# VHH binders against Bifunctional adenosine 5'-phosphosulfate phosphorylase/adenylylsulfatase HINT4 (HINT4): the designs that were tried, part 18

Target 1, 146 residues: Bifunctional adenosine 5'-phosphosulfate phosphorylase/adenylylsulfatase HINT4 (HINT4), of Arabidopsis thaliana (Mouse-ear cress) (q84vv6)
Amino acid sequence: MAGVNQACIFCEIVRNPTTTRLLHTDEKVIAFQDIKPAAQRHYLVIPKEHIPTVNDLQRRDEDYSLVRHMLSVGQQLLQKDAPQSIHRFGFHQPPFNSVDHLHLHCFALPYVPRWKAIKYKSLGPLGGFIEAETLLEKIRPLLSKV
Short names: E, the ipSAE of ESMFold2; O, the ipSAE of OpenDDE; V2, 0.75 times the mean of E and O plus 0.25 times the DockQ between their complexes.

## First folded at step 11 (VHH; framework vhh_sonelokimab_d1)

Design Y2 (from W1 with S30N; at its last look DockQ between E and O 0.78; V2 from the best seeds 0.82)
Fold by ESMFold2, look of step 11:
Structure Y2 (fold): chain B 146 residues (1-146), chain A 124 residues (1-124)
Amino acid sequence: as target 1 above (146 residues)
Amino acid sequence: DVQLVESGGGLVQPGGSLRLSCAASGFTFNKYVMGWFRQAPGKEREFIGAISRTGGRTYYAVSEKGRFTISRDNSKNTLYLQMNSLRPEDTAVYYCAADEGYDWGLWPYEYDYWGQGTLVTVSS
């Protein structure tokens, strides 16, 4: 009885923007504050399109451009709101995401409390949290075979 | 008047199985991540696992050892915990809890609503 697209809480935010205060909106993405922030500032940038996880991104110009745009939006917001803080940007990889709608975590550090950092550790080959720049490298388009 | 009510606890022999239920009311069930915790005598409340709003994704504590399965039925506002291969050290009060957050809640303070618990006793 689980309906992934129909039951997506982030798709609901996209459809009804009055459910949370939006920090940014454009043709492809929205941004808003995490409801339970893990850092001094904790924003989420999500595509309007329902893309479940980083595993659904491929080496395509569209996917690469989308993630670059998400990162750019997060960077602009934190530069405006917390220019003196150290910033960090990344994604949970399955199964460490509890919402199956692609979302970029944008942190102005430190974590609050500091031990929250454990939720956002990269596990290297085992997965875990992946930095946005690392994901971009993984999905950078390859030369087409002709 | 939010309520979470666990049921299904009781006495079971080692190696046995038990299915716990958690009935939810007074809030929109499918907007919450649901989790299971337990508290053995003299110990802190420990995380067992959690399940996403849709039921499509679960996250289990390492200590779970693959014997427990979490599921939910959003049409019945009910969360379940299937426990297999039970051992005396599984004896505890089991709690369900609800979390509105967008990350897995791993610690009790991260959960918004709690049940009163149901006792599970594993002994011969």
Scores: ipSAE 0.770, ipTM 0.868, lowest interface PAE 0.9, mean pLDDT 90
Fold by OpenDDE, look of step 11:
Structure Y2 (fold): chain B 146 residues (1-146), chain A 124 residues (1-124)
Amino acid sequence: as target 1 above (146 residues)
Amino acid sequence: DVQLVESGGGLVQPGGSLRLSCAASGFTFNKYVMGWFRQAPGKEREFIGAISRTGGRTYYAVSEKGRFTISRDNSKNTLYLQMNSLRPEDTAVYYCAADEGYDWGLWPYEYDYWGQGTLVTVSS
């Protein structure tokens, strides 16, 4: 696959899927449980392609479709595993991401413990955590066929 | 056995500089986010900053104001803390810590492994 970083821990998971329990895998993305969950369900959806951050996404069909697909996968997983919970989906914006491989956080709320919420706070123009739907609007192609 | 060993602490004058090292062993170093903390007498352990697995990204507490720089050498399993413009209020035991998580560890309880600490005293 094009776009692999050998030093990236998430690329490693993509390369060696047997080392991590995958909740989902397809041609474009994989999903797995966060190793230190911040909620009753805390899943990560990542592209198989190495995309460092949300800032590397552009207003093009490919990027929009990818993020939309990531969100769809996360929604399906949480609907299956935690249908009675409030769901939240979003991304860390730099510098608040420690892993430079695009990853969608999927939460079945509430946060556990509750103080974990501060790590996923949206800071508006200052960045922080961006909602998946907000990101999709941001990267929506101007003349999109979608 | 997992081991983190800090070194480089000592007595330094205000305005001086000091470089701390943390030697890691017993675990896969490059799979962990590494962080620095400090604890002054009678105070809680305070987050200084952390560095990503590859070293490509760092996150600092606001209070550091650019005086401290964290780096790492994965080939040597070593974490570094460069401290400049030191002040008496920087006097503390400094700890390195390892976090296997995928988010920044901002609190001590998030870290999996800890060093014994090294004392830094800033005094005229």
Scores: ipSAE 0.900, ipTM 0.943, lowest interface PAE 0.5, mean pLDDT 95
ESMFold2 (binder alone), look of step 11: mean pLDDT 87; pTM 0.891

Design Y3 (from V2 with E100Y; at its last look DockQ between E and O 0.96; V2 from the best seeds 0.86)
Fold by ESMFold2, look of step 11:
Structure Y3 (fold): chain B 146 residues (1-146), chain A 124 residues (1-124)
Amino acid sequence: as target 1 above (146 residues)
Amino acid sequence: DVQLVESGGGLVQPGGSLRLSCAASGFTFSKYVMGWFRQAPGKEREFIGAISRTGGRTYYAVSEKGRFTISRDNSKNTLYLQMNSLRPEDTAVYYCAADYGYDWGLWPSEYDYWGQGTLVTVSS
């Protein structure tokens, strides 16, 4: 399902990070600043593997562990860089993502300019931006298949 | 030298269709999200919709859903807007625009390059 995609600009960052300053890299994820930040700090954490959207995540250990790791990385970065700001973590749900490569938005608030808050509004049952902790509960495994 | 050039505008009867084109040059077209905006006389520039770098995802303003279709051909560096069931209130100058950001640009200030526009007049 997931892999590398030559047309995907985030896969290109994973493959050739020399044009993007990485804030973090490990075996599963990388993190970098959003190219058009919407807040005091605006980082993206992405899996190295090409996973298109939150809709491609299922209630299984691998997906849950990946999102938890992405969140942990984002939390560590913002705690280091902006410990006194309010932090917010979440994902666009389709069709509100313009890049089809799963990416966690990590904000140190406030939004700048403040009207950009509209772009990251959670719409509840209608979708929109989903908080990372909400997504984790949505994909939390209830039973491991043996 | 970056250029975006719209074409295909003109006079059309209500209920008719037009296809607008936007020819891009001077930048790597496939690395940009592309959007369409319009501006009627006395109104602010209004977002119509946008299309992802690969063409695989589109996002439309709620009011225009279903009548307009955005597509792109990265091999021809061209963006398209198919407009159907045109109404007099669709009369406006239509602009294409390019955005290198990682989120949908919904406001004109979020776009990096702009065309000069093409006039669409819907009148009976």
Scores: ipSAE 0.743, ipTM 0.860, lowest interface PAE 1.0, mean pLDDT 91
Fold by OpenDDE, look of step 11:
Structure Y3 (fold): chain B 146 residues (1-146), chain A 124 residues (1-124)
Amino acid sequence: as target 1 above (146 residues)
Amino acid sequence: DVQLVESGGGLVQPGGSLRLSCAASGFTFSKYVMGWFRQAPGKEREFIGAISRTGGRTYYAVSEKGRFTISRDNSKNTLYLQMNSLRPEDTAVYYCAADYGYDWGLWPSEYDYWGQGTLVTVSS
């Protein structure tokens, strides 16, 4: 495992996967239900590597591939578990994240209760919640590998 | 048994400062986001701010940003609220609360444990 923070609650889940019901696990990511779900389905996909926030991601193949993989996993899970719902995928941008370990929110809408939607609003240039596809465009590598 | 016990409240003059403490016991303190709320007579309990599990990140209500500072010492299971430039409108019972969620708790209903509160009175 590259990059571990002993004080990080999400790193703890990675280190002790039996303490949390995992919906998915592979070499790079794990997925689990949010402990206080804000929708009929609310999953989190996190990298096993400790990456604090979206601001720590670079325009490089590794980071782009990681986020793309996270999104793919979230899409697959929600397609399986809630295919008839509207799906939303995104990240909190600092300072709106309370856990400094990169985590993709995967929602099967609607929000429950509805007021939970306030916590996941995009604030445009002020930050807030960034859609996964928007983040992918932001960190897309500038040069292709030869 | 879970306990959150606030202390440090009292009477202070306008422009003064006060530091509140919240002593936690009966649960794993470091696994919870901790928050401060206050409730004035006849008003709803309102969010002041919260601090992440490690203390590395804080989030404040817009109205309180700059005057209030939240910190924590996980080795002492203690949460702090430093209040500066106090005003009469800051008069309220102040509560500490714990949230095991992965997002900021902005509303009282999101918090799992509560203290009994400590009264802060700002008056000349």
Scores: ipSAE 0.899, ipTM 0.940, lowest interface PAE 0.5, mean pLDDT 95
ESMFold2 (binder alone), look of step 11: mean pLDDT 87; pTM 0.886

Design Y4 (from V2 with S109E; at its last look DockQ between E and O 0.81; V2 from the best seeds 0.82)
Fold by ESMFold2, look of step 11:
Parts: structure tokens; sequence; C-alpha cells
Structure Y4 (fold): chain B 146 residues (1-146), chain A 124 residues (1-124)
């Protein structure tokens, strides 16, 4: 129904990338530079499908494959653009995400400026930023081990 | 031109409540994360909290959680701060700010546009 309370800035980028240069596009994901980078390189990889947060991912082959693909895209981009840097990949968990559209942060470290690091701390059991490989383990289908 | 105008400040007794408004113009309000900050005399401007573009998610400084509520009405281009259980140490100039970034802005340097501020005084 028209007038529902929803307007997603990342869905807008997917539909109309007129203000955002895409680093990658395929049938499932796009990648682009963060508008306010926190590191020498700071890319976002997002699904074209609107998935609000990591909490909306389940132990399903499709969800696992999607996150695996997002990580692969991020890794390929940073390997090409910043092969000499330490790379880091992860997601904000609610409430630490300000955009409710799943997005993988891809960093070529160090953070710039240094204090930006605090925004991407993993808080362990308390949540915070979750490493991509840790998320993959949490959503690994019960029939698969990788 | 971009403009943010806070209103609703004033004198209030300890334990009282106050609602601040921030009227926005000159930019697409719904495309910005909005935040509230305050600055007491002699102190640095401190983060109170922020609200997502849609209003569906809020993030508060730990010390302010439970007393202050941030909301927005994108149809009126207006940001709100509801403050309850006010204390003398809440006395400060309160500022609204706008951030186009995709992460929560936690520091003043991360915000693109600022209001002029509204004074809140909590005193008997």
Amino acid sequence: as target 1 above (146 residues)
Amino acid sequence: DVQLVESGGGLVQPGGSLRLSCAASGFTFSKYVMGWFRQAPGKEREFIGAISRTGGRTYYAVSEKGRFTISRDNSKNTLYLQMNSLRPEDTAVYYCAADEGYDWGLWPEEYDYWGQGTLVTVSS
C-alpha cells in the first residue's frame, strides 16, 4: 500500500546509482565506497534485495551463500585495490547499524583517523561489530560445514 | 540554504520535562541521520543520541538512555528530543545536527550541518 513508513537509502542506490559510483554489480549484490570512509579504503557490499540486518539471516543455504558471495566480492576488490594492506570485513549488529539494509564493511587498514576504530569494535557476547567469518559460522546451515 | 532551528528551550525545575524541536529546511531531511548534542559551559559538546533516516532506529549515549527520547517526523521536516526527569547537570545549550554518513556519527566532527542551539536551564 502506498504511504507505508519505509524509505531505504541503500535500496535507492540499488535502483538509481546516479549519485554513487559502483565498484561492482552482479545479479545479487553491489559494492561502492562508503561516503565517509573510516580507513584508507572503506567499501560497502550490499545485497540488491532489502534485508534489514544480520538478525534477519537464518541458517539457510541461500543466506549463507549470499553472505559468502558478499565477502568474496569485498575480498576481491581490496585484493585488487590494496593488496599490501591488512583487510578486515564485518557487519554492525543492531542497534549499532544506522541503515537498515544489510551491508558488509570492507576495510583496508589502518583506520583514518585512528579513533574511528572504536566504531568497529567487536564486543564479543555483548554484540557490536561482527566479523564476516564469525557471522558465516553463526548462519552455517546444519547440513554444511565450511 | 540549509537551516536547522532548535526551539523549546527554557527554564525548568528539577524533575521536570521538556520537549525540544529542530525544524529543518534547505535539504532533503529524510536522507540524513539526525543527532542531538549539548554543551554545558566550560565543557566539550557531547553526544546525546541519533536517529536513523526513517526514524526506525535510535542510538543513545549510555548515560542518557531511559530519560531522553529522540523522534522525527519526516512529513514535517522536524526532529524532536523529549527530556524527562531533568537535573541541574542537564543545563546546557542543545544542538541538533545532520549527518549524511552511513555509520552513526558519535562526535561533532562527523556532522555536516548544525543548528544555532537552544538553551535549557534546570534550576530551582
Scores: ipSAE 0.748, ipTM 0.864, lowest interface PAE 0.9, mean pLDDT 90
Fold by OpenDDE, look of step 11:
Structure Y4 (fold): chain B 146 residues (1-146), chain A 124 residues (1-124)
Amino acid sequence: as target 1 above (146 residues)
Amino acid sequence: DVQLVESGGGLVQPGGSLRLSCAASGFTFSKYVMGWFRQAPGKEREFIGAISRTGGRTYYAVSEKGRFTISRDNSKNTLYLQMNSLRPEDTAVYYCAADEGYDWGLWPEEYDYWGQGTLVTVSS
């Protein structure tokens, strides 16, 4: 495992996967239900590697592939569990994240209760919640590998 | 049994400073986001700010940013609220609260445990 923070609650879940019901696990990511779901389905996808925030991601193949994989996993889970709902995928941008371990929010909408939507608003240039596809465009590598 | 006990409240003059403490027991303190709220007579309980599990990140209500500082010592299971430049409108009962969630708790209903509160009175 590359990059572990002993004080990180999400790293703890990675280290002790039996303490949390995992919806998915592979070499790079795990997925689990949010402990306080804000929608009919609210899943988190996190990398096993400790990456603090979206601001730590670079325009390189590794980071782009990781986020794309996270999104793919979230999409698959929600397609399976809530295919008739509207799906939303995104990240908190600092300072709006309380856990400094990169985590993709996967929502099967609507928000429940509805006021929870306030916590996941995009604030444009001020930050807030960034859509997963928007983040992928932001970190897309500039050069293709030969 | 879970317990949160606030202390440090009292009477202070306008422009003064006060430091509140919250002693936690009965749960794993370091696994919770901790927050401060206050409630003035006849008003709703309002969010002041919160601090992440490790203390590395804080989030404040816009109205309190710069004047109040939240910190924590996980080795002592204690949460702190430093209040500077106090005003009469800061008079309220101040509460500490614990949230096991993975997002900031901005509303009282998001928090799992509460203290009994400590009274802060700002008056000349």
Scores: ipSAE 0.903, ipTM 0.944, lowest interface PAE 0.5, mean pLDDT 95
ESMFold2 (binder alone), look of step 11: mean pLDDT 85; pTM 0.871

Design Y5 (from W1 with T54Q; at its last fold request DockQ between E and O 0.72; V2 from the best seeds 0.82)
Fold by ESMFold2, fold request of step 19:
Order: structure tokens, then C-alpha cells, then sequence
Structure Y5 (fold): chain B 146 residues (1-146), chain A 124 residues (1-124)
């Protein structure tokens, strides 16, 4: 058992989506419905590449454009499927993620049941759930501003 | 036939330690988040903590105060709970549970499979 790494379940969905119906696929990302949704709509957008958490993203064009694309996909899906709902987009920060494969939560609110909101509470600089736009500012390349 | 079987419960003195085991069968153990809950007489079943599918990440209820450690051995389909510095208030039936979800399950209704429980009694 030494040397055995357990497979990432989201990487498995990317490689073999037999049990998961995809809402979107392109060269860089896939999207699917959370199997235990916390809201009327609860989609996950993930990179095909295995990136463990938001902590593995850097201020570089590749990472910034990836997260921006993930957000764009989530926004398009919810605008199509739930245009009258309030939408929320964000990521768990460690240790609040139970899957170590970067995934954007896309919610059409309200949460169901409403107390599930506690799972997605932002704790500010201490962590918790981070809004996608806040993450984008944290990883925005410095050269892009000048 | 899905089965979760807890063991290792019993009588222990305050300040002592105890290690619980949960043997799993009938499902692909490594594909589930595993959690521990407990239920004292007359109380609601409460969350203790959970461990990720590969064992690399754990999440504990804040009331834990760092006395309990969750681990798993996927090669043996077994989940563990190490309990230290036990107090009479820890007296309860302890349950293991399995969750297929992609978020930490914090409440009992979020878990798919349950064991029958093992009694832990902490008293002099």
C-alpha cells in the first residue's frame, strides 16, 4: 500500500463522465450539477487540469484567464437555466473543500435548506468561501494594470 | 449490501484514550467521504468530524477542541477515531457514516450510509 495515490474523483469525471451528465465541456473546463445541491441550482465548473485548490493559483495570465473562463461558463449556465434567481459564484478555501480539485460553485439562490448557507460563508482574510470576483482580484497579473 | 460496523467502544476512565474503528463493506470505500457522529442519551446526533476520500484532509466540529483525530486506511476499508483526554460528557453512542457528496456533510441527513453505533462510557 506504500506508494498508492488515491484517484481524484473530479479527475475521474474528466476522464470518464459515465455517471455524471455534463452541462458544459470545452478544451479547458467541464461543468456539471453537484450531486447534493445546496440551492435550487448548484453547478460546479472545474478545470480539466488537476489544480488542487485556490492556493495553487498564481498572479499569471494563464491562471487568471482560467478562473475568468470558469466564471463566464458558470454565469452563462445560470443565466440560461435560472435567469430570475440571484446568482452566487465562489470557491472553498482549504480546509473547507472536501475535494482537492479546484471547483467553482455556481448557485441559483436561495440555499435549500436555507441553513446550508453556513457552508458558504466568507470569513474574509481568515478564509472560508471566497467570491469568484474576489479571487480574480487576488490573482490578477500585475502587468495587466499598466 | 452496504455495511458499516463500529467497534472499540467500552468503559474508560476520565482522562483516558480510546480508538474506535469502522469496518466498511458493500461499496467502494475510497469514493466516499467518511464522518463520525455521536449521540448522547436524550440528545440529537451531533457531528464530530469528517475525512476526505484519500485521507489527506480532515474537518472537525469546532467543539472538538483538538482531542479527536480521524484517519482512514483505504486498503483495509476502515475508518478510525482516536479519542484522547476523554471526559464524562463524551459518553455517547458513536456512529460512522459515509457521504458521496462533494461538500463536507455537517448534518446527519447529508450522509448516505450509517453504522449501528458503538457505546463509549466515560466514568470513574
Amino acid sequence: as target 1 above (146 residues)
Amino acid sequence: DVQLVESGGGLVQPGGSLRLSCAASGFTFSKYVMGWFRQAPGKEREFIGAISRQGGRTYYAVSEKGRFTISRDNSKNTLYLQMNSLRPEDTAVYYCAADEGYDWGLWPYEYDYWGQGTLVTVSS
Scores: ipSAE 0.795, ipTM 0.881, lowest interface PAE 0.8, mean pLDDT 90
Fold by OpenDDE, fold request of step 19:
Structure Y5 (fold): chain B 146 residues (1-146), chain A 124 residues (1-124)
Amino acid sequence: as target 1 above (146 residues)
Amino acid sequence: DVQLVESGGGLVQPGGSLRLSCAASGFTFSKYVMGWFRQAPGKEREFIGAISRQGGRTYYAVSEKGRFTISRDNSKNTLYLQMNSLRPEDTAVYYCAADEGYDWGLWPYEYDYWGQGTLVTVSS
C-alpha cells in the first residue's frame, strides 16, 4: 500500500520531487539533505509511503526490509560523500519527531555546531533518538512469521 | 513582509489563566513548526514548547508540567498558548516564533521568524 497524507510536508516532497534536491530516489524511498543540517552531511531518507513514526512499524518482513533499505541508502550516500567521517544513523521516537513521516537521520559527524548533539540523544527506555540498528532488532520478524 | 504578532498578554492573579494568540502573515504558516518562548527580566529566553505543522504533535519543556497547552489553527494563521495555574515566576515577555526545520527547535537560534512579544505579569 502507498498511503499518502496530503497535509504531510514529506509526502509533498514525494509528490513534487522537483521542489527538493533529491540525492536518491527509487521505488520505495527518497533521500535529501536536511534543510537545517546538524553536520557536514545531514541527510534524510524517507519512504514514499506515508508511515507516521517508528511506532507504526511492525515485526514483519515488509517493515524490516523497508528500514533496512533506508539504512542501506543512507550508508551508501555517506560513504560516497563523506567516507572519512564517522557515520550515525537513527530515528526520533515520539514525541521527539516534529514531522510525522518516518525519516532516517544520516549524519557525517561531528555535529555542527556541537551543541546540536543534544537534539539526537538516546534516552534509553524513555525514548529519544534510536539507532537504526537498534530499531531493526526491535522490528525483526519472528521466525514463526517467516 | 513576514509578521508574527502576539496578543493576549496582561496582568493576571496567581492561579489564574491566560490565553495568548499569535497572528502570522507574510509566509506560508502551515509549512512551519511554531514555537513559544518567554524571557523573564534578567534571564535568558527559554523554550516553552512547539507544535508541528498540522498540529498533530507537540513538544514541551519539562518544567511545564501540563499547565501550558499549544495549539494552532492553520485556517486562521494563528498560534495559541493556553496558560493555566499561573505563578509569579511565569512573569515574562512571551514570544511566538516560526521554524521551517524538520526537527524540533529547542533554542532561539533555530527559529527563522519572531514576534515582538507580549508581556504577561502574574501578581497579587
Scores: ipSAE 0.897, ipTM 0.943, lowest interface PAE 0.5, mean pLDDT 95
ESMFold2, look of step 11: ipSAE 0.777; ipTM 0.870
ESMFold2 (binder alone), look of step 11: mean pLDDT 87; pTM 0.887
OpenDDE, look of step 11: ipSAE 0.893; ipTM 0.940
ESMFold2, look of step 15: ipSAE 0.795; ipTM 0.880
ESMFold2 (binder alone), look of step 15: mean pLDDT 87; pTM 0.891
OpenDDE, look of step 15: ipSAE 0.888; ipTM 0.937
ESMFold2, look of step 16: ipSAE 0.793; ipTM 0.876
ESMFold2 (binder alone), look of step 16: mean pLDDT 86; pTM 0.882
OpenDDE, look of step 16: ipSAE 0.890; ipTM 0.938
ESMFold2, look of step 18: ipSAE 0.789; ipTM 0.876
ESMFold2 (binder alone), look of step 18: mean pLDDT 86; pTM 0.886
OpenDDE, look of step 18: ipSAE 0.895; ipTM 0.941
ESMFold2, fold request of step 19: ipSAE 0.790, 0.793; ipTM 0.879, 0.879
ESMFold2 (binder alone), fold request of step 19: mean pLDDT 86, 86, 86; pTM 0.877, 0.876, 0.877
OpenDDE, fold request of step 19: ipSAE 0.896, 0.893; ipTM 0.943, 0.942

Design Y6 (from V2 with K31M; at its last look DockQ between E and O 0.95; V2 from the best seeds 0.85)
Fold by ESMFold2, look of step 11:
Structure Y6 (fold): chain B 146 residues (1-146), chain A 124 residues (1-124)
Amino acid sequence: as target 1 above (146 residues)
Amino acid sequence: DVQLVESGGGLVQPGGSLRLSCAASGFTFSMYVMGWFRQAPGKEREFIGAISRTGGRTYYAVSEKGRFTISRDNSKNTLYLQMNSLRPEDTAVYYCAADEGYDWGLWPSEYDYWGQGTLVTVSS
């Protein structure tokens, strides 16, 4: 209940999924095809809970576990639907996201049309698109000294 | 029917300001990312910037140089472009456009609905 935003279009998809064909649903996440795919396959995996952006994730077990689960779901979907394609998984970092509800982009390449690749370019420390594995390392929980 | 109508264009002196409006009807305005484009004579439409569905996030072309501000009022189904420090190079037809996509649309081909445009002329 906490983290639901009535103005958020992805929260609306979570609440009323009949308007969007879901590829996956479980206790924590849903997945669906991007409404304007940028690649051969372009799926979004989103948490049911409203988390605005990658910047709202902390080095906490629940956040790390959530992103790992999102990635696992995306990987399983693309392995099923496009096993012979190169896959890419990542997130837009602000201000490059147009929807403030955390969403994992799952691509089966190539981009279509090919110029769309520029929208998902990583800019390293300057931001841009962040690979899912890179985000996971950034939010990996720290071990406390005993 | 879907309609986007720009207004507020006109003749302005260099250094001046204009505020453009884009009135929307025939669709659920708050469900669309809105963008501004412009087209100078003989040139392609160029992206100026876009604003998220809620208005909480904006994205501007690198070339906008901080002179333009996009805003929206979902209760009035209206999109705005505030243009300051206008230069003769800003002379163009300005278009608003609507995009249902979940990524920023940076090119005209990514937008679903378009206005007819409003002419802005910056001249002494």
Scores: ipSAE 0.758, ipTM 0.865, lowest interface PAE 0.9, mean pLDDT 91
Fold by OpenDDE, look of step 11:
Structure Y6 (fold): chain B 146 residues (1-146), chain A 124 residues (1-124)
Amino acid sequence: as target 1 above (146 residues)
Amino acid sequence: DVQLVESGGGLVQPGGSLRLSCAASGFTFSMYVMGWFRQAPGKEREFIGAISRTGGRTYYAVSEKGRFTISRDNSKNTLYLQMNSLRPEDTAVYYCAADEGYDWGLWPSEYDYWGQGTLVTVSS
């Protein structure tokens, strides 16, 4: 499941970064503005590796570190571009994601228009939108490596 | 120019089945989430369901889940809606629509392109 998916629109952005204005790029992730922003700032952070959904993440150091890094990048971007706003970070859980490539939503609130908030509602145990910190706790490795 | 053309509508008896098609042209079909909507007389246009760019994921309105199936063939630039167990309340004009967004489009305002619609009448 990991790797590159030729049919994935986000993999395409990774392969052809000139087609999208990137806000950040490093060895592991890229960040760009959502094409239909739902807030005054709405950025997506995605791994360069194709990981379909949050359900594909495991309780291992690699996945935990990746998500932590994604969050860090998103936080830095919003702190720079919208420091006076409330920031929210999270992921769609299936089936509420239309793109099967892991992507962190980074919001500088409020939602614009307001009704967009419905699309990013957490449904608790039923799924929906999961906060990034909640996901990190969920995938935290059980054992620390010495 | 962008064009979405629905076909397959018509008269069908309650309990019957119908398969709608939507032929797309003038844009890169595979780069868009595609959706189906319907509008009954005197009612608002309502979301039926949508399908991801690759067809690997679908999302349906709760009321339609199980009876309706959305699929797509990107090689043919065509979107499909299979409707089973049709009811009189399914009578409406059915529209296909395209959304370039990265989230599900649940409301008409989120879609960028629309077809002209095809009428489906369910009546005994």
Scores: ipSAE 0.884, ipTM 0.934, lowest interface PAE 0.5, mean pLDDT 95
ESMFold2 (binder alone), look of step 11: mean pLDDT 86; pTM 0.872

## First folded at step 12 (VHH; framework vhh_sonelokimab_d1)

Design Z1 (from W1 with Y109H; at its last look DockQ between E and O 0.73; V2 from the best seeds 0.78)
Fold by OpenDDE, look of step 12:
Structure Z1 (fold): chain B 146 residues (1-146), chain A 124 residues (1-124)
Amino acid sequence: as target 1 above (146 residues)
Amino acid sequence: DVQLVESGGGLVQPGGSLRLSCAASGFTFSKYVMGWFRQAPGKEREFIGAISRTGGRTYYAVSEKGRFTISRDNSKNTLYLQMNSLRPEDTAVYYCAADEGYDWGLWPHEYDYWGQGTLVTVSS
């Protein structure tokens, strides 16, 4: 598999999927519950390929499709497990991520306890937490293939 | 048994430097985010900074950025805090802590394991 970091804890989960309860797995991504969930449902969707951060994504079809797929998987999981809740999807932007492996946060709100919201605050032009849809617009390819 | 043992504390003059160490045992050190906290008499325990599992990323409290540097050696199961340009207000007991979570731990209650602390006194 291209793009593997032996020291990365999320790559380890990808390599040893039996050590973590997976909610989803396919050719490109896996999904699992956050170990310290911040809501009634708090899932992480990660690519199997080691991509450190959102800043490493480019405006190309491959990266756009990957993030779109990650979001789709998260949406499907929360729709199934918490359809009555408000859903939020987003990414930490550096330096606010402690794991340098791209991971989509999927929340079934509200945050529990409420103070957890501080950890996922969007800071506008200063960075912070970026909504998945906002990221998709940011990395949308400039030209569409006809 | 899980153990975190801080060392390197002591008396230092204002403007001086000090390097603290934290020796970890009883758990897989490389699977935890490590952090430094401090607590002065009569005050709340406050966050200094944290370092990612691989050491590739650090996060500091705004008030401490520039003077303090956190590093780690996973081969030695050791966490470090380099403190420069020390001030009397830096006088406190300094604690190392371990967090198994996937996000930065910014508050004490987020951390799973704690050391006993080491006293740092900055005085002329």
Scores: ipSAE 0.871, ipTM 0.924, lowest interface PAE 0.5, mean pLDDT 95
Fold by ESMFold2, look of step 12:
Formats: structure tokens, sequence, C-alpha cells
Structure Z1 (fold): chain B 146 residues (1-146), chain A 124 residues (1-124)
């Protein structure tokens, strides 16, 4: 049945992590290695809550805080595991995500093999891969009224 | 013993339609992204499109221009390709493939399992 998520594989990892070694877990997110890494290090940080894509995020404190936390977790993991590498963090925008469960890609570069870079190309107004900091700017809430 | 078996290929006139099936066995079908590729004589294997594990999201090569539709039925372990408005340039061997990865596989070497292919001939 198209368009209805009857079973999300990332939700299954959240519920039953016995077959997936977690790099991080807390009340809001988990992190693990991508099963087919595209770089020397390629981690995914996902919310425990099922949020399908970046398009489901709004200018809300809760959404902004969640993405900021996901980025912080990814940054901490790569700083610990690959401090001498260039790091990159971002999200696929639809239709370029194959899993409809929000996931932050965390790369310690270079891509391996190097052609994998094309999969994570940011196309600016045309879409594609969106840098985590760019997404944060797009969903920044109104923090105060003075 | 993983098997992917395509069927539904054959000879069709230009402008016609054809529905290909890919029957899967020997692995948990719903845990794999499924893709369709084709290979015309003398050309490299070309990505047509792929469908998510649940069937809820599809991704198509731009060249298809909306003529092809991918679907799947996880209860029957079957992947489908509906092809409409067929042209002689669509003549090729069509392959289904399965990918365990969390990103769309766009190239043949990114897929883990392959069928043997089914020939589609669109003749004038």
Amino acid sequence: as target 1 above (146 residues)
Amino acid sequence: DVQLVESGGGLVQPGGSLRLSCAASGFTFSKYVMGWFRQAPGKEREFIGAISRTGGRTYYAVSEKGRFTISRDNSKNTLYLQMNSLRPEDTAVYYCAADEGYDWGLWPHEYDYWGQGTLVTVSS
C-alpha cells in the first residue's frame, strides 16, 4: 500500500536495537553506523519519534531543539572518533530520502569511493541535500517578543 | 538462496503498455529497497527507479518523464513496473534488484541481489 508507513525500519531499530549496535542513545535520539557507509565514517542520528522528513519540521521550539540536539550528538561522535577529518552534517530532502524517518547524516570525509559525493550534493534553491546548519536557519523560531 | 525472477517481458507495439513483475524469495522482502534497471544492446545498465521498503516513497530517473510507475506488494513478495506509452527506445533487458542500504542506490554496483532479466522489445 503506497503512502502509508506500515513498518518503518528505523522505528524498528529504536524499538529493538539488539541487532544494531548503537553509538549513542538518550531520551530523544539514537545514533548508529550507516549499514553501507559512504565515507570513512558515516553515522546516522535519528529521533526516537517518527518524523518522516525535513518537510515535517516547523518553526517551533521543539523542532529546533530536536535538530540542534541531533547535530550536537553527531558532532560529538565524530569529534571523538575522527577529530582530524573534515566533518559534514545534513539531511536528504524528498524525494532523495529512501527512508521516511528523519535522519541526520554525519560524515567524516572523504567520501569512499569519491563519486559518492554526488549523492549528498546541495543544490541550493533546487533542493537536494541540506546542511544541518541551513535547516536550523530555516526552522528558527521566534525566541522573544520585545 | 536468494532469487529474483522477472516476468512479463515480450514484444509490444509502440504506444503500448506492459507490466513487469519481479518475484522475490530467500530473503525478507520488506527489509529491502527494490529497484528497476534496464540495459539496451551496447549500452550500460541504466537506473529506472526505486521504491522504499514500505512502498511509501518512489524515486525515478528524470529520463522516464512519468511514463513508468513502480509499486510493490510485500504480502506477495512482488515488485512491479508499469510501463506506458512505450517507444522503440525502451527496448532493453529489464532487471529488478534489491538493496539493503539506507540511501537510494543509483548505480548497479550498489545493489546486493539481481534477477536474470526479462526482455522487452518495442517494435515499429
Scores: ipSAE 0.729, ipTM 0.850, lowest interface PAE 1.0, mean pLDDT 90
ESMFold2 (binder alone), look of step 12: mean pLDDT 86; pTM 0.882

